VH-VL binders against UPF0173 metal-dependent hydrolase Caur_2542. Designs and how they scored, part 12

Target 1, 243 residues: UPF0173 metal-dependent hydrolase Caur_2542, of Chloroflexus aurantiacus (a9wi57)
Amino acid sequence: MATLGRNVTITLIGHGTFHLTTPEGRNILIDAWVDGNPVCPEPWKARVRENLAAIFVTHGHFDHIADLVDLARETGATVVCQYDMVPYLEGEGIPAAQLVGFNKGGTVTVADVRATMTTAHHSSTIYENGQIINLGTAAGYVLRFSNGFTVYHTGDTCVTMDMQIIGELYRPDLVILPIGDHFTMDPRQAAYALKLIGAKYAIPEHYGTFPILTGTPEALIEHCREFGVTTEVIALKPGESVS
Key: E = the ipSAE of ESMFold2; O = the ipSAE of OpenDDE; V2 = 0.75 times the mean of E and O plus 0.25 times the DockQ between their complexes.

## First folded at step 4 (VH-VL)

Design g12 (framework fv_felzartamab)
Fold by ESMFold2-Fast, scan of step 4:
Structure g12 (fold): chain C 243 residues (1-243), chain A 123 residues (1-123), chain B 107 residues (1-107)
Amino acid sequence: as target 1 above (243 residues)
Amino acid sequence: QVQLVESGGGLVQPGGSLRLSCAASGFTFSHYAMNWVRQAPGKGLEWVSGISGSGGITYYADSVKGRFTISRDNSKNTLYLQMNSLRAEDTAVYYCAKDRYSWVYPSYGMDVWGQGTLVTVSS
Amino acid sequence: DIELTQPPSVSVAPGQTARISCSGDSLGSKYVYWYQQKPGQAPVLVIYEDNKRPSGIPERFSGSNSGNTATLTISGTQAEDEADYYCQSYDSSTPVVFGGGTKLTVL
């Protein structure tokens, strides 16, 4: 397995949830499906709560926000999300002082990380207590750390030409992207996304959690070969880290 | 407190049918995938079939596909295995086993097992 | 279509370390589970997700999984550890795949 050598640790918690430790030793989470997440290792259910500074939310589907309110309330972490989610999350009990709402194209700095919200082609609606609640539009993030290391988490999405623009403007070192098929890209679309983005490393996610999420890292690697993509695929199991 | 109790095993002739039941208690049954695992006398464990927590997704081993049907009644906290066209090779102790999660594929480990029920297919 | 291979038997003296292997193609990219079965009893989950112990399982049980081989390690093996041990994983078409089992004899 590759070493990043940029003093940032990335851990797959499971499915679409990632834990990152910054060069300053600050802990951040991307999405928040932990306690009920079938693939989240037991030790990481406690560990995600330790020194948690911020949670970045890609979109409002249950498998990305199920533990968001509880984690934010327990830890005091800053919740970074699309502006339209703020009233909903405040209504669910997250204090307004912990909520940082912004939108696609914008950049905020939280936990010493510069975060730019990107587009993702996906839905972001939930059904709750007989109500259809719109939580805005699906998003990804470009996270630039203090030492210049840059991670692009695409969020849940299909492949889109916008990924080429993101790759050219932000030049991410590492991409986190879904390969599960059915609800997101399949491995072939994900390989093409890596061609558009041009990052050195990729961590696949959002596969194997449910029977219908059939994409594999092996298939991703094969399609990268098909498209002449030299990105190194780092296939983390839940609980595994790269740094 | 958490337990699984199998029933319905017995002696049956080749070509016959049996229906196994597994009564669950001490946990929220509908939240977990369930499995049937068998063990022939003196042999190893062989997975037979699995069903998701909702009952919407089922999987079968190739050796039983088309002959066995797994089902569940979440209102009664009961798992079933309907076994048709039984063969001598189906002779085994049949265990019901709770998965750690509601997904049937992949299994994330079976943390609670019943004591098993013996099925003997013989003339 | 993964096939899990275990040695049929392992023998160890009391107090020695027992190691039971489970081999399969790219097994290190999957989670492995270990079950203990004593005569006349149902299996008991002793290791889940490669290296984690359920509540009630003694600390002498540990696991690892890398490359093509997962290993169940029992340190300071005791007479009550004598049992059959099964590894379990999965493949692209099958939710549960068991190894053939290993009989651990403590003499």
Scores: ipSAE 0.006, ipTM 0.444, lowest interface PAE 14.9, mean pLDDT 89

Design g13 (from f16 with heavy chain I57F N102D N104K; framework fv_felzartamab; at its last look DockQ between E and O 0.01; V2 from the best seeds 0.00; counts 0 for: pae E 17.4 > 2, placed apart)
Fold by OpenDDE, look of step 5:
Structure g13 (fold): chain C 243 residues (1-243), chain A 124 residues (1-124), chain B 107 residues (1-107)
Amino acid sequence: as target 1 above (243 residues)
Amino acid sequence: QVQLVESGGGLVQPGGSLRLSCAASGFTFSHYAMNWVRQAPGKGLEWVSGISGSGGFTYYADSVKGRFTISRDNSKNTLYLQMNSLRAEDTAVYYCAKSRYDWKFPGYYYMDVWGQGTLVTVSS
Amino acid sequence: DIELTQPPSVSVAPGQTARISCSGDSLGSKYVYWYQQKPGQAPVLVIYEDNKRPSGIPERFSGSNSGNTATLTISGTQAEDEADYYCQSYDSSTPVVFGGGTKLTVL
């Protein structure tokens, strides 16, 4: 297991879902695809429910929120999301008291994490009863922990100059970013994103789950070299952690 | 108790067609992706096709694309494999196998429960 | 497509440790699964996600995955362990890829 020495444990659950333990010992999720996730290790299906304080939702696609409602209801975790998603989630049976809706540029404090919603270039919709339901727009998060550790989760997105702004404003220590191509950045685009952000560490996500997601951490590393990026890539398997 | 029972195997001529069935029990059928895996006599395992729990997503090995069709009837807890344009090299025991997970995307599986298989022989 | 290579056969005396390798490009970066198949029977999952054991599988079965090689290890091999063993993984183009299989003989 890699060691960052920041007293925050980051675990890849699978695909685009992450489990984090804060310095205070609270557990949080980024997105929620667990039970039906083909790469989620079996033991983590139960573990993600333990002491779950919050779920930070990047956007409304099924591979990110398939288990959101169930997990929220089972655990009582606070769901943090774009405000456009709140009415939908209420309709799905999540109590209003568990919902924190805000928007890009805004900051909320949940589970001792100071979370700023960032831009992301992607869509946010769900299919129900043959209709497309709009759940706002895709987002990322800058998560600032009490000990000063800062994680930037880009969300599903293409590369954008906004990443330079985020890098300069928040100086994240670690970036979580997609590299799977087809639906998000390919490895080369992701490498360029890392160039813009300037973080010491990066965890690639949203690859390998399905054959159509062709990007690889190895390709990311190669393109980092191409662009002179010195960011250390931490390629986690599902169930693996870094602290 | 999880059970899978294949049927429909038999002897068929090259160019012919055959439909395999797999009856599932002991689990919520629609919650899991299902697979067909075949094994030629004296040979190794070859993955043939997979289908998501809802049936909305299907995936095929290159060797059977355009000839085989995987489907399911969740109301009957049954998995199907329609095999057309059969070839001698399709001769094998065909297993249905339950995936450990389900998802709404074509992609990767591993299989935790297998049926006993049904023999398909393609010969003139 | 990745190709998974297994030795065609491995022999071991009872009580000794059997090791079956499965090699492929960058296999250490992927999960590997192992199946046991006895004559006339369907395959049985014995290892998943490199080193995890399903319920009902004896503790003498273990798995590892590093570099380009995954290994199924059977410590204290018993006569009943004589079977064919298949590794399985995946890549960006194929959801399920099997190795060629290894016949384990317990002498």
Scores: ipSAE 0.008, ipTM 0.507, lowest interface PAE 9.9, mean pLDDT 93
Fold by ESMFold2, look of step 5:
Structure g13 (fold): chain C 243 residues (1-243), chain A 124 residues (1-124), chain B 107 residues (1-107)
Amino acid sequence: as target 1 above (243 residues)
Amino acid sequence: QVQLVESGGGLVQPGGSLRLSCAASGFTFSHYAMNWVRQAPGKGLEWVSGISGSGGFTYYADSVKGRFTISRDNSKNTLYLQMNSLRAEDTAVYYCAKSRYDWKFPGYYYMDVWGQGTLVTVSS
Amino acid sequence: DIELTQPPSVSVAPGQTARISCSGDSLGSKYVYWYQQKPGQAPVLVIYEDNKRPSGIPERFSGSNSGNTATLTISGTQAEDEADYYCQSYDSSTPVVFGGGTKLTVL
């Protein structure tokens, strides 16, 4: 198991939901599928709620926001999301004072984290009561912590040349990216994404939760070798942490 | 502590307009969805319209769509209902009502605090 | 849209249990809320989310919801419980739908 050594703890809650403890000891969540998530360990259902400062939302699909409103209301956490998602979330009962809406290319500071919203190429809708509700566009985040450690969470996406620009501008230390195929990058595409980004570490996400998501960390590692990518793949199981 | 005070009711001819106001105090107004509910003399409660805390979502009963507009000014802690093309069947006491937050969403589906109402009479 | 049906009136003797029904298609799959309205007054929430009481509502008020029917139950009914009672639910297009109301008379 790798050691980051930068006073950041990253835990896979399950599927595409991550819990991070920042160098200042603040807790954040990226996406919010917890209570109904079949791979989320039972102890973490309570733990994600403890002293939760912020929830960063990549897009509006069910497997990313199913528990968002409950978590935000229960914890008082600030919800950080794309601007056009704000009216929907407020209408679902999240207080306006807890909502920080912005857009791609912008930067906000929430807790001790500077978050820049990036491109991601994915749909962002929710299906409720026979209606498709548009929740803006999918996004990724560059998260810069107070000590300079930088995490790039790609969100759900295909590989894109924008990732090279993001790598050059932000020099992320660690990337969180999907490898599940079908709805997102497969492992070979993800290995190429890591080539474009150039980070030291990668944590794969969004695989194995449903049978159709067939990508594996082992396949990612093999394709990193194929492309000469030196990024260290840290394959977390749900509930596992790296720090 | 929590108070809702409606104003702007009165007598108006069919086809006329009124603007109702609801002054809110004792809570952080922008945190809560707000509703208008009416009650015709001797009749039951009828939901009219609702609005999210930010104002980004609005809902209307079919009977008022296209004629009534709900809005809010969070800097003034005030809810509004613009009522146009009024009809005799719009005659009612109009209540302003605050949704309650709980751990289930959306919190604007029910109302924990009500104003005392303002009477709108539409008569030729 | 869901339609909520309540009996127009219910009469009970003091100290007895009053039950007020609210019927709607698949109502048990939705939350039901209950309001009390005394003459000349604004409604007051007495039950939320099927069976929960707001602070200050006497413990004699309770609620249930299953199948197509929700029920407001008042145990040990007192004279001050005489009022109109409205159930409320929702559907995908209408966030607030009221029943027609039930007049509870305590004789």
Scores: ipSAE 0.000, ipTM 0.419, lowest interface PAE 17.4, mean pLDDT 89
Fold by ESMFold2-Fast, scan of step 4:
Structure g13 (fold): chain C 243 residues (1-243), chain A 124 residues (1-124), chain B 107 residues (1-107)
Amino acid sequence: as target 1 above (243 residues)
Amino acid sequence: QVQLVESGGGLVQPGGSLRLSCAASGFTFSHYAMNWVRQAPGKGLEWVSGISGSGGFTYYADSVKGRFTISRDNSKNTLYLQMNSLRAEDTAVYYCAKSRYDWKFPGYYYMDVWGQGTLVTVSS
Amino acid sequence: DIELTQPPSVSVAPGQTARISCSGDSLGSKYVYWYQQKPGQAPVLVIYEDNKRPSGIPERFSGSNSGNTATLTISGTQAEDEADYYCQSYDSSTPVVFGGGTKLTVL
């Protein structure tokens, strides 16, 4: 009987937003789309604000940062993001002392979590208030917790051979990856990504929120069988957790 | 049939150097990560070093880091361990061992096939 | 680095069930592997990925892994099962970590 990492709770808030509680009891968020998120359970709109220590940003699209500035200002949480987002976020009102900007290949420690920024093949430019704003390039994270539990969040991406390097160097225990198709990997690409990474567990995300996001966990599991991948797929509904 | 044959062990004085070799056959050598694992007389298994199929990634136990170098010659199907600044504590049987998963399942260095080992004795 | 702890010895009568534990932080979130080593011989992989048997390993060998503890179970233990047993796992800093080993005595 396999058990997920000891004293790490992972909750899917909905779509691409995840809430994690570390072994030290610190609350962190990966991406920040809560209040306007159509699949976010009502109780979690308040709960994400409780003792929030840090927010890790994968990229700057609306469905990943819509509540970022408000949550950071309200809670005092440290915002961890690609360096090129820092001037924009500071201009939107996040105090400089709360911003930790770094880039792909680099590692920072925030909320007792060692985070390495990884590549993701996706855009991170937005159109806002009549302007095209460049927020750098899309990223993922390898998060290493104090008890040795390791999570690889791919960010929004297509499949890439670079995922094999992440598997080789970090041996993640659990991978969070998109399966929605259209804007990210489809289930078949995601299954191949799991083959490249080699993680024991996977949590799919970025599907079912809108009709165009047609990928399913069932299709992912079938393609894992096709590729000989034995990763256990943990299909969380919004508001559900593993620990 | 997969086979691994170690050689190069022997008696060496403290501070000396020794190079171990492991001749591999029966599989596509360049596709598999390889390991050196040692066992001191009457003691347990201690992983020493590992190398990816391509040779692009190398790993070392803290006890040997800076003194030992793992390498491979894929054209000769041979794994090497260069041991420098040898200490009495390095006395052990050294096993060559093949990873079960190939380069398409990276990061997993657990071993399905082991050689019979070669004895290294560091003594004056 | 993850540290793996095994009891130094376990004794069992022939035909009885032997259980050998291996403990480490968040070990249930990682794969565990088990090796058997008989005197004068190289280790042999007996369990991989927590609970799977390689071809040629008797069905009496099984494994489990949950929480912080993995267990190797040998049902109906035979005299030829007397050996040293080692667990192995990994973490993000190292691809291989061995437990200290357990001597199984079948008397």
Scores: ipSAE 0.711, ipTM 0.884, lowest interface PAE 1.6, mean pLDDT 91
ESMFold2 (binder alone), look of step 5: mean pLDDT 92; pTM 0.946

Design g14 (from f16 with heavy chain N104M, light chain Y90W S92R; framework fv_felzartamab)
Fold by ESMFold2-Fast, scan of step 4:
Structure g14 (fold): chain C 243 residues (1-243), chain A 124 residues (1-124), chain B 107 residues (1-107)
Amino acid sequence: as target 1 above (243 residues)
Amino acid sequence: QVQLVESGGGLVQPGGSLRLSCAASGFTFSHYAMNWVRQAPGKGLEWVSGISGSGGITYYADSVKGRFTISRDNSKNTLYLQMNSLRAEDTAVYYCAKSRYNWMFPGYYYMDVWGQGTLVTVSS
Amino acid sequence: DIELTQPPSVSVAPGQTARISCSGDSLGSKYVYWYQQKPGQAPVLVIYEDNKRPSGIPERFSGSNSGNTATLTISGTQAEDEADYYCQSWDRSTPVVFGGGTKLTVL
């Protein structure tokens, strides 16, 4: 039930896909799994396409980029991604003028948002028609909005001490982080990540979509108590927003 | 040339056990998720179980959960289905089927290559 | 808990267009797959991810999916297209759900 009071709306589309509206009213997406996403509410399949200005890509796994090419071509949105993804995406039909490639440690400004690419400890490949395509290494983002509100999306990752550096340098107000276990952090590791980062708010993701993704917001909250972490956990269901 | 060959079917008494095997060739077996799909005489297709390329993740239909166990031996390119506490309603042709990807993501989990099937009859 | 409903049978004259429907709640929000099964044979994938054809499947096979209904379309239907057709989708509790099947008769 938390309110951010920072004139930024964050909506969980489902699994790992997030829709954000900036203070200027610009719409952006983090990752792009919509049409085939089993937890994405039907109305949001159309809504993500409305006035979409940019898509920020964390890594190349199918459950994060399945709709990327189609959404970019349909909407004209700028695709912000790791430099090594650019030739692949151009080859798939995204115009070069829509592609902004950069790398970890770097900062770009797109849709009035300052985006710094961060390290994530995860793999980044796609499998299609029996072909393995390497799309670089997994990343997260620090998104700083025009009013100073700062969101850190960790990407898919295990817990790492590097998160303390991100917390100290960028002072994020809100963290989006996976808690599903198996492929990403479990709730206990995620609670420790929140201790390292020091953000006021957290939105968990990448859980409950499939039976194997067993992490829960309730377990995250309990482990936050274990570690003395006071971060407020905002458990959004697919289609729910916080502003 | 991708091939899947099932074996181990036959007649078994209710309450009995049976183990099915599927020998795979013509592809890198460990890189693809594998499935068992069954079809009762004169009826439609029913998905039974699936296993990821590494064998670390398994899924089961509610109708067989707790009775059937899917497994694989990647060194032998072989998929298995251990069937326990068999019932008359388990009577079916059991197909071994290969997924297009090495993972069982719902929404992207479909079978591009199928074996010929092996008949399991549960009867007294 | 999605349940996929197909008509039990569809008849079409040779050279005409056959349409086989697959209905389920919010099915247009999920990918649908189609399999062809001839008597005594294993199923063969003919459409994946709503509208894509595997290598070797004739161009006369196409698919669509919107709202609550997915459709397999066979243009200029041939005698060899006589078969049972199954749609497949999923929900969050199970990776594979099949429709009941449709017997296509060409006469």
Scores: ipSAE 0.005, ipTM 0.474, lowest interface PAE 12.2, mean pLDDT 89

